# Designs tried in a protein design chat: miniprotein binders against q9bqp7. Part 168

Target 1, 240 residues: q9bqp7
Amino acid sequence: VPQNWFPIFNPERSDKPNASDPSVPLKIPLQRNVIPSVTRVLQQTMTKQQVFLLERWKQRMILELGEDGFKEYTSNVFLQGKRFHEALESILSPQETLKERDENLLKSGYIESVQHILKDVSGVRALESAVQHETLNYIGLLDCVAEYQGKLCVIDWKTSEKPKPFIQSTFDNPLQVVAYMGAMNHDTNYSFQVQCGLIVVAYKDGSPAHPHFMDAELCSQYWTKWLLRLEEYTEKKKNQ
Key: E = the ipSAE of ESMFold2; O = the ipSAE of OpenDDE; V2 = 0.75 times the mean of E and O plus 0.25 times the DockQ between their complexes.

## First folded at step 14 (miniprotein)

Design we1 (at its last look DockQ between E and O 0.75; V2 from the best seeds 0.76)
Fold by OpenDDE base, look of step 15:
Structure we1 (fold): chain B 240 residues (1-240), chain A 103 residues (1-103)
Amino acid sequence: as target 1 above (240 residues)
Amino acid sequence: SERIKRLEELAKEILRLVEELRKITDDPYVLFLLDMAELLAEFALDAAKRGDLEEAEQLLKWAIEYLEWAVEEVKKLGVSPEIIERLERVLEEAKRTLEELRK
């Protein structure tokens, strides 16, 4: 049980989406602070076993691709992810705010992969927006807050070259989503509450993306795990 | 042992380098590399404290590799040559220290 328990949901916020569809999605800039990001917390609390597995994988990839080849591969993974998020932001942004859609950004297998998911996405409330949990002292940049099949969700878009048909295959992504939810639900910059999460795994080959929906119960379960990771991080940093 | 102490000091030096690099960039890829270096250095420090010297050395080797990549990427991002040169010097010293300890 976490020592520093904090609820994922804010009892002071109504579960009813305020009917005012904000005409424009929120985009709060991430401030450079001493406050750790969700990504940092998760990364810094990886187990030794996970790290060794990752390093062994890296070494195998270096043997296959060479060191420069592996560096290029890794760089490209990050670049493709960035471009995918930029493309999604462009797609999900209101037409009036659409900067000249770089048509080249839209021509990707990943964008093709998520088309069937995008059909079920509506009511976009936030895009690439910073969240801060003041009490728990962490920050994050969430990809999207929107309705998926009529349920308001924090949506996290992921790229993969390998199928991830199960939520368990998404590693720490569920923790990331609930961390963003918990922060947003208690961030004064947001007037609404989110009770659901959605992880969308997009595929490079354009095969249909896998949606991993997280209901309030599942979110609460992962929230407990997130709190434990946050405590581990906090303890680790106090001992340094 | 003197070897344990030196490994601990090297791990701490890597952690200092990570912190310096974090101050000069917000690039997500670089931050990933830095997080890996930090985590590996911390594990190395713990291994050294336990007397697992071979493990500590291996972890430090991997940490240094990530730092090398981080410095290379930061260089591409147009960071001051003076800062890069300083970081490269410290990194080379760390590599030499590790090589000495592995003998």
Scores: ipSAE 0.801, ipTM 0.911, lowest interface PAE 0.6, mean pLDDT 91
Fold by ESMFold2, look of step 15:
Structure we1 (fold): chain B 240 residues (1-240), chain A 103 residues (1-103)
Amino acid sequence: as target 1 above (240 residues)
Amino acid sequence: SERIKRLEELAKEILRLVEELRKITDDPYVLFLLDMAELLAEFALDAAKRGDLEEAEQLLKWAIEYLEWAVEEVKKLGVSPEIIERLERVLEEAKRTLEELRK
């Protein structure tokens, strides 16, 4: 149990967006500051055993690919993830649908993989937008806030092929989503709140992506785990 | 006791280098590498405080490797070449210190 509990939902906010909300999705810029990001908190609270397992995986890859080959492989995985997110922001943004797009961004297996999910996505409220939890003092950059099958969600887009030395484990994905959710629900830049989450895992070969829906109860359960990770991070940095 | 203190000082130097690099880039790939170096150096500092010298040395070796990797990636970005040259020299000295302690 966290020592400093804080609710994930804001009782002073409506679930309903304002009727006069702008038609263009929010994109709050991420500010560089000293407060930690969600991804930094999760990375810095990895256990020593998790790190040793990742280092063993790294050694095996280096034996197979060579050191330079492994670094190139890793660089390419990051690039593919970046291009995937760029393409999704472009597809979901009304202003960018009128612009000529880079065909290389839109022609990928990952984009093909999510097409059936995108048909169920509507009412986009935010894209690649910063969130800050002022009370708990953490920041993040969420991928998307939109309705999925009629429910307003924080949506996180994931590629299925990632190097293991990243903090991209599926176990941490729900923590990332609820951390963004809690921050958004208490961020004065947002006039609405969100109670559900969605993790979409896309495949390089274009196979249908898997949606993982998180209702309010499941989000609350993961919120508790996020608070524990944030508390652990804070204690570690206090002793330095 | 003297070896423990030298390992602690090396871990702290790595942490200072990580913070310097974090100020010159927002690239998620580089930031991941720096976060790994930081975590490993922190584990190494704890191991040195417990007197577990073999663990501390291994963790520092890995931290230095991630930091070298990060410097290579920042160099490809072409930002702050004078700072990078200075960091490379400090990092090379850190590697030599670790090799001396392993003997």
Scores: ipSAE 0.739, ipTM 0.886, lowest interface PAE 0.9, mean pLDDT 85
Fold by ESMFold2-Fast, scan of step 14:
Structure we1 (fold): chain B 240 residues (1-240), chain A 103 residues (1-103)
Amino acid sequence: as target 1 above (240 residues)
Amino acid sequence: SERIKRLEELAKEILRLVEELRKITDDPYVLFLLDMAELLAEFALDAAKRGDLEEAEQLLKWAIEYLEWAVEEVKKLGVSPEIIERLERVLEEAKRTLEELRK
């Protein structure tokens, strides 16, 4: 049990739109300061076992591709992920930004992969937007808040390359989602409540993306694990 | 221990450099490389404190690899020469620290 436990959901908020909600999705810019980000906390609290697994994968890839080949491969994975997120933001943004679409960004296998998921996404309320939990003192940049099959969700878009996926900290994906959710639910820049999460894994070969839906109960369970990681990070930095 | 003290100072320098670079760039690949270098250097320090110098050497070697890749990527970003100089200085200190562990 976390020493600084705090609820994920805000009883003063509703997931229903109200008349004061903006007509366009929110995009609060991320201001970098001394407050730790969700990704920073999770990265710095990786287990030794997770790090060794990542290094073993790296060594196998270097044997196959050479060091320069591996560097090119990994930098391209990050570049493709960034372009995928940019394309999704463009697709889900207001009509004014749709005409600025780059057709080349929209032709990727990753975009083909998520088409079936996008058909079930509507009511977008935030895109590439900063969240801050003032009480727990962390920040983050979430991908998307929208209705998925009628449920308001924090949606996190992930890319994967079959059959040899790049090993990012995939085990921490649910923690990222609930960390953003808890922050947004208590951030004064937002007025609504999110109780569900969705992790969408898109594939480079265009095969159908895999949606991992998280209901309120599952989000609450992962929230406790996120609070423990945040506590671990805080104690670790206090001792350095 | 002199080796532990040297590793501790290196880990602190890497931490400070990573924090400064996080304020300058939002490139996800660069941040990934820097974050990995910091974590691996910290694990190397922990291994050295436990007396496992073989593991400390391996972890520091990996940290250096990520720092080398980070230098290459930061040079592409159009950041100030001062930040590149700091990064290269820390990388050289890391390599010297690794050589001392190997002795």
Scores: ipSAE 0.700, ipTM 0.873, lowest interface PAE 1.1, mean pLDDT 85
ESMFold2 (binder alone), look of step 15: mean pLDDT 85; pTM 0.855

Design we10
Fold by ESMFold2-Fast, scan of step 14:
Structure we10 (fold): chain B 240 residues (1-240), chain A 103 residues (1-103)
Amino acid sequence: as target 1 above (240 residues)
Amino acid sequence: SERIKRLEELAKEILRLVEELRKITDDPYVLYLLDYAELLAEFALDAAKRGDLEEAEQLLKWAIEYLEWAVEEVKKLGVSPEIIERLERVLEEAKRTLEELRK
């Protein structure tokens, strides 16, 4: 258990984002350095049980696809995820033309999958933007901060291969979202406060994406678990 | 024991190789593979220290496999052939060392 507890929400931040509406969503570039990223902390604090479960899944996939087939599959999943995020950033960015946005919407089953979610997204405040928790010393690159059904959320876009889902990647998604939220709420580059999260799971076949909304209470619960993972990472590094 | 010491040395060699590869690329997919190889090697080191040689050997085998993937991926990114050749040589040595220890 961590001795120094840090709140996810910043009591010094405005509870109502009514100062000035940014004309363009924030996009602060992520500078890689010795400060650990959220994804690195989560990956480096996986349990041995999770690792062995992933390797067991890998062996089953290799039996079906062959080693080269599995490598191609994994690389393709990563590439499709990257393309999906790039398309969403383009669609949600006010700098895109209508023609370019229409083209991107037609390219992928994943984009078709999220259409109904996008209709409920407005007031975009940040896209593919770096966050840093200066006190807790971690960084991250969040996908999107916008209003979903009137609630300001950290939104995380996920792709799912229904026939062959990745094991355990979904388990840490709520921790990733709250880690970004806590960092943003304490990052001087941002002036607003976010209290809600949204994980959107999009499907390759274009079937409707599943939104997983996280209210303030749920975010606080996952924040406690994130702090434990961060402390575990920090302790591990001290012992090396 | 000598076998424990040699497994620890191999794990540390793998960790050094991960750090070398991190310096030559910012590709997210390669970094993902490297982070996973690091985690596997760290678990292997822990297993060796606890005297669980079978688990240590299995984890090192997987760590080397992920490093081989990482090298294949950086090769596609147009990294210097001289650097690739050196990395492939070091990995082949690590792989052979593990095969000897598993016997």
Scores: ipSAE 0.574, ipTM 0.817, lowest interface PAE 1.7, mean pLDDT 84

Design we11
Fold by ESMFold2-Fast, scan of step 14:
Order: structure tokens, then sequence, then C-alpha cells
Structure we11 (fold): chain B 240 residues (1-240), chain A 103 residues (1-103)
């Protein structure tokens, strides 16, 4: 299948806490570099059919909202996502850093949506932290690495105005999660192994978020698809 | 065809503008818009090479729209007026070139 297959898991690593692990969650800053990011690889390897479908959707939205209205809508969706991620990072960080933001965080429908998920999250090891796959040469910024119901997961937080009960409705999100997982498992800045993923879709109206759990077998399946997307990106880059 | 060559050159010009804009900002939203412009311009270049002029023109129009949107957002970030005026002028020239090629 992919010409440059590489394993997602590192047999030299364990998912159990090490005595040398930091007591606070890791937050390695992402440095802008010529090395491609996970999100860039996925975006640049979208199909032409998918791009045309999205452009038709954009045209319909512009008819409904006007051009300026559509730009405002898109900008607002992007901003709401950022605020949601900032709120989650604050909530999951050591309690002392969260105190001043409590009132603003509690007013968000998205934060209300994830409360029942957060009760099952513990043992946070990384938040908004950069990962790099040193062999496959890609980088990423993951949202969170923590235990969900006792299993160490790469956790990706998503916002939506409509319910998404099926993992397929998140499209490339599973590939994003396993790309971060594979990078972290082979990144010398980290010492542990992650074998599971979790995509959490939060809703603006505060309705309960949907968790989409990915076990090791599912992660391995999506990893193969990610390797194909990375290969496609590299090939297109060489042809330019 | 001269028209094919000119569409290819316009697509390449748009790709160069995307790279210039990436150097002046690290704003995630602007970079998101630039990634879209890049993808559309790359598809436009492929369409032009295949001789699909209508598809190339449509894709270039969309790519330019994303670039104009990106420049609008960059204005809000306090980039120098001189740089903004140059970018707007180049985009207006690109739009004019595309309209001439459609005729």
Amino acid sequence: as target 1 above (240 residues)
Amino acid sequence: SERIKRLEELAKEILRLVEELRKITDDPYVLYLLDWAELLAEFALDAAKRGDLEEAEQLLKWAIEYLEWAVEEVKKLGVSPEIIERLERVLEEAKRTLEELRK
C-alpha cells in the first residue's frame, strides 16, 4: 500500500507513567518551519471533488448570508473554535492557573456540552503541544493527551452546531489524531506511548458532546490512510 | 495555445503571492485562507496543463477570491499600508488578466 510504511507504535515505549515524567502537562511550542504540518498535508491532499463540493456549499451560503455575512460567519466559527480550545486547555491545566477564567468558561455552550466527558478525563500529560515525526518528517500541534476512562488517548476537541453521532462525519479528524499519535510515539521530547484516540464533538447549544473512541486496531487502520496522504503530499511537492 | 500558457503563468503568479503572504503573517486564520488559495491555484495549473480552460478559469477566480479575503484579514493585523497597497494592486492586475483571458 504506502511505499514508505512505518509503524505507528514504538515497542520501546510504555503507556504507563514513568518516574521521570513531568508533574505538569507538557506544552512544547510549535515552531513554524518548512516541515509540513498534519493539517497542511491533509488540506493539500483533498480531492478535487471534495473541493468543488465545498465551493458549491460556499456559494449557497453566500446567497443566504451575503459575501460579508459569509466571511463573518467563517471568521466567527474559527474564533469560537480557538476560544473553546483555550478554555479546555485552561480547565485541564493545574487548578491555580484556571481561577480567573472560570466565569467566562462556564458561560459557553460548548463547555457545558463537554462536562460529562471531562469527568472521565484524568492524568493529563500534554496540552496544546508540538509533535514531530523525526523519521517521516512532519509536525503537528495536538490538543491533549490524557486518560479517558482509564486509557491514554490523543484527544481532539471539535465544535459543531449539529449532532455528529458517527465518526465518519468528522472526515479527516481520525487521520489527524493518528498522525499526532505516530509523531508523539517517535518524538524524543516524549517518553510514553499512546495507542488510542478520542474525537470529542461539542455542541453550541450545550447538548451532550459525542465521544468517538478509537482503539489500537482502528488507529492502525487510519495510520495506513495517513501514510498514503503524506506520500501523496510529498509526491505533489516534488512535482512542483 | 497562448491562452493555456497565460493561464499557467497566472496560476504560478497566484502561487507566488501565496508564498509572499505567508512570509508576512503567522495568523492561523490568514494561513487557512492562503492554504485554500494555494490548493485552488494548484488545481487550476493542472487544469490549464490538461487544456481544460473553463475549469482553470473558474479555479483561478476562486483562488483570487481567497487571496483578496486573506489581504482583507491582513489589513486588520496592522501590516504596513505600503505592503497592503502593493498586494491589492497585484491582485487587481491578476483579476484584470483573468478577465482578459476569458474574453
Scores: ipSAE 0.510, ipTM 0.789, lowest interface PAE 2.0, mean pLDDT 84

Design we12
Fold by ESMFold2-Fast, scan of step 14:
Structure we12 (fold): chain B 240 residues (1-240), chain A 103 residues (1-103)
Amino acid sequence: as target 1 above (240 residues)
Amino acid sequence: SERIKRLEELAKEILRLVEELRKITDDPYVLYLLDIAELLAEFALDAAKRGDLEEAEQLLKWAIEYLEWAVEEVKKLGVSPEIIERLERVLEEAKRTLEELRK
């Protein structure tokens, strides 16, 4: 149990969209400052055991690919993820004047993988948009807020070379999603409340992406775990 | 001991270098490498304070490796040659310091 508990949902906010909501998705730029990001908090509160597991995995990969091959592999994972996110933002933002897209990525296995999920996505409210929790003092850049099968969700797009059908396979991803949700629900730049999350794992070979839906109760459970990680980060910062 | 103090100083130097690198890029891959280097250096500092020299030395070696990868990636992003040259020099000094302490 967190020492300083705070609610994920904002009782002052409605699930009902405002008539004044913009017709185009919100895209608030992330400002660099000393306030920690969600990803920084999660990365800096990894356990020593998790770090050693990461190093063992790295050594195994280097044995197979060589050091240069491993560096190329990991760099390419980030590059493919970035291109996938750019393609999704382009696809979900038809009202914007968009830069010329990477046609090869739009035909890629990752985009093929998510087609059936995208059919169920509508009412996009935010894309690649900054959030800040004004009370808990953290920031983040979320991928997407949209309705998935009629429910408003914070949606996080992930790439994977192998299928991951269970949510447990996405270790910190649920924490990331609820951290963004809690921030958005208390950020004055937004007027609506989000109560659900969705983690979409897309596959390089084009096999159908796995959606991991998080209802309000599951989000509340992961929110408690996020508060513990944020508390660990804050205590670590105070002791430095 | 004097060796513990020098390991703590090296860990703190690495942490300062991580902070400097964070200011010159927002590339997700570089930031990922820096986050791991920072965490490794922090664990190394804790190990040194506990007198666990073997663990501190191993963690510092890994931290330096991640920093070297981060500098290689930053080179590709068009950062000035003078900044890169200085960063490489500092990392080479850190590597030499660690090797001397391990002996």
Scores: ipSAE 0.600, ipTM 0.819, lowest interface PAE 1.6, mean pLDDT 84

Design we13
Fold by ESMFold2-Fast, scan of step 14:
Structure we13 (fold): chain B 240 residues (1-240), chain A 103 residues (1-103)
Amino acid sequence: as target 1 above (240 residues)
Amino acid sequence: SERIKRLEELAKEILRLVEELRKITDDPYVLYLLDQAELLAEFALDAAKRGDLEEAEQLLKWAIEYLEWAVEEVKKLGVSPEIIERLERVLEEAKRTLEELRK
């Protein structure tokens, strides 16, 4: 129960495309400033229990891989994630022709993993684009806004190396998605409404990705939890 | 007590170092390591204020480990040698301080 409640959806907006919508997906650059990002808020409001659980996982991995092996593993997870997001942005951008670029970008296991999801994605409206909630004072960089099976979604692309997932990335995925959604719905740089979310977990070995669809009701439930995390972050930082 | 005050000072020093490192890089992996160090140091500060010395010491040890990883990654990004040397010196001092306080 947040003390400073604010709605996730903007009643003055529609999820339907109009003639004034740009033909090229929006890509508003993220500007570093004092305003906290979604990822920073979520990271800084992890519980002590979650932090200790993460440290236990880290120690177990170090026993298996060695310290240098674990460092290589974690840095590689971030590198592969970055490359995956870059490849998806290229694939989904109508201004890109991948046949004229390096064909090897299309041969990663992660890209093969998402092929069946991509065939259901259309009407891309934003890619790697900054969002800001002007009233709640937070920012974020969302991966993609597009129609998935006919519904406009904030889509978040995740990578996973079964069975050794990066624990931290699994904690707050739904909160991240709804935080971006709420920001976009109230950001003057955007004119449309998003009511659904999609978390896509892609696998390194090319196994079919798992789509986790979030309808409007589920998004509203997670939005309340996001508001509590934002409140906790704001309260903690006021005293520093 | 003196030991509690010194643990609080060390936690605050680590938090200052995190903010300095954030100004020199936008690398997502480094920022992740810095966010972990910050959170651990904040919990360590709270533990020290409560007089839970064992928890504070453990959290500070983990925070320093994340900072060491962050400095190693920043070094690979071509930051000037003089900045790296200063950061490594500060971290070695923090490690030494923690080791002394654990005694």
Scores: ipSAE 0.562, ipTM 0.807, lowest interface PAE 1.9, mean pLDDT 84

Design we14
Fold by ESMFold2-Fast, scan of step 14:
Structure we14 (fold): chain B 240 residues (1-240), chain A 103 residues (1-103)
Amino acid sequence: as target 1 above (240 residues)
Amino acid sequence: SERIKRLEELAKEILRLVEELRKITDDPYVLYLLDEAELLAEFALDAAKRGDLEEAEQLLKWAIEYLEWAVEEVKKLGVSPEIIERLERVLEEAKRTLEELRK
C-alpha cells in the first residue's frame, strides 16, 4: 500500500503531553476480532531466510537437548517472558495494590537487568493495552507507552537468555513496535501521538538490559517495511 | 581511562574479525551469527564510551560467544585448516583479554 496514503503519524494529534491526558495508564482490553494481529501478520509473512534460520536453530537445540528437553526449554522461555511482562506491568502501574505485588516475580534476573532502564521511564500512559488501526484493519496488544529519557515511546520488553540465536525477535522487533505505534496514533480510544519506539532486551543473568531507541525517522523507515508485510499478508490471505 | 581504551580496542578487534569471517562464507546462518556479533560489539563500543564498563564487558562477552559459534559453523564448510586455526587463535586471545579486564 502507498506509504503517503497511510502515514505512521497522525497530523491531527499533538506530539506533546496535554494536561487533560489521563493520569492513570490506559488498559484497553483486547477484544475478540476477525481482523489480524500484528503478531499473526509477522508470523505469516516471514522471509525464506527467517524461516531457514529459525529451522536451523530449532534443529541445533533439539540435537543439544533432545525432543523432550527442547519442549521443556521452549515452555520455560515462554513462561519466563510472561512472568517478566506481568512483573513490569505491576512495577509501572501506579494503581498497584499490595496483593498484586508478588515478591518472587519482582526478584528475577530479568527485572534486575532492566533496573537502570526503569529509572529513565516515567509518565506512563498505557500498559498492556489494545490498539487497532481502524483504516488498515489490524490489531495489537502493546506492552507500554511511557516517556523514556523525556521522549514518549512505545516500549517493547524482550527477554534473552545468554546467548542464543533469536532469529524471530531480532528481525521483526522494530516492525512490531511501529505497527503498534501507527495503530495507536489512529485509534480513537487514544488522544495522544507517539513518534518514538524503544526495544528493551533484558538478560536472564541480570546483566544490564540493552535499550534500542528508535527516533521518528527510524520509525518512519520501519513503518514502510511494516506496510509491505501487511500488504503481503492481505494478498496471501486472498490466495488461500 | 585505560580500561575504557582497552575495551574500545577489543570491540574494534571483534568488528575486524566479523569482517574477516564475512569474506570467507556466504552461509546464511553464519552471516546471522556475524550480524549479531557486530551489533553486540558496536553496542559495547558505545557503552565503553559512556563509561558503562559492566555493560560493555557483558556485551563483549556475548559478541565473542557468537563469534565462537560462527567459527564452529565455518569449520563445517570446508574452509582451510590454516585459516580456521588463525581465527581460533585470535578469538582465544580476545577471550583471554576480556577475562583479564573482567578480573
Scores: ipSAE 0.005, ipTM 0.290, lowest interface PAE 9.9, mean pLDDT 81

Design we15
Fold by ESMFold2-Fast, scan of step 14:
Structure we15 (fold): chain B 240 residues (1-240), chain A 103 residues (1-103)
Amino acid sequence: as target 1 above (240 residues)
Amino acid sequence: SERIKRLEELAKEILRLVEELRKITDDEYVLYLLDMAELLAEFALDAAKRGDLEEAEQLLKWAIEYLEWAVEEVKKLGVSPEIIERLERVLEEAKRTLEELRK
C-alpha cells in the first residue's frame, strides 16, 4: 500500500462538457524541469524481471536480424512511432494548417490500422498536451483526451510489429494512462474529469488495431500500482 | 572484496558517462538508449553491493552495449570528432575492465 495515497478522481469535477471549456482541443506545452515525467518514473522503477525479459527479447531479435539489423529496426520503430503520433494529432485536430502541413504523414499502415477505432472517437478535448499533478509532483505529455464510444478517455496510441514483438516494454502502458488521468484530473489547466482509459495498439501491416478499454474500476486498480511506482522512484531519489 | 569494489567503480563510471552523453543530445532514441544503460548500471551496482558478481557482470555487459549504441547514434548526429573519440576511448577502457573482471 502506498504511504502517500491520493485519489485518482476529483470529486469537484464532471466529465460533462462545460460551457467555459475551449472550443479547440487543448495543447499545453511540456516544460522540462526537475519534476519527474511519468515515463521517467516508470523506466527508472522497472523490475529486474522486466529488464531480463526485455534483454531476452533483444537477444532473440539480434539472432534473427543481426546486431546492425536490430539497431536499424529499433531506430526505425522510434521514427515510425513519432510519425504515427504526428499523423493522429493532425487527423484529430480541427486546425487546417496542421492537416495541410502533414498530408504525407496520413499515409501509413498504422493509420489504416486505426481507422475503425477513429470512427468511434469524437469530442476531442486535448491533443499532445502537458499534465502536471500539483500535489504528487510529476508531469507528463498525454496523446489524446476524447470520447471513445461515448466515454471520455485518456487515449494512448501505440505501434506494434507483427509477428515481431514491441521493441519497448509495454508492461507499464496501463500505469502510464492512469498517471496522465490522475494528473489531468487535478491539474488547474483543465476543468473536466476523465475516468476511463484506452490503449490502442496499431499494426504496421494495416491489420485492425486492438483497443484495450479501461473502465473506472480498472483505472482505480492501476492507479494504486502507479502510486507505488512513484513512491519507489521518490525513495530511490532520496537515497542517491 | 577487491572484485566487488572494481565492479562498483565500473558501474559508477558508466553512470557518469550516461550523464555526459545526455548533455550532448536531445534525440529521443539516444535518450532511450541512455535510460536503459542507466537502469542496467544501477541494477549492476545493487548486484555488486549484494555480492552477486555474476549478475553484476552480466548487467554491466548489457549497460555497455547500450552505451556503445548511444555513442554510435550520437556520432551520426554530427557531434564533434574530438568528443566522439574521447567517448569511444573511455567506453573501450570500460569494456576491457569488464572483460578482465569476467575472466
Scores: ipSAE 0.595, ipTM 0.847, lowest interface PAE 1.4, mean pLDDT 84

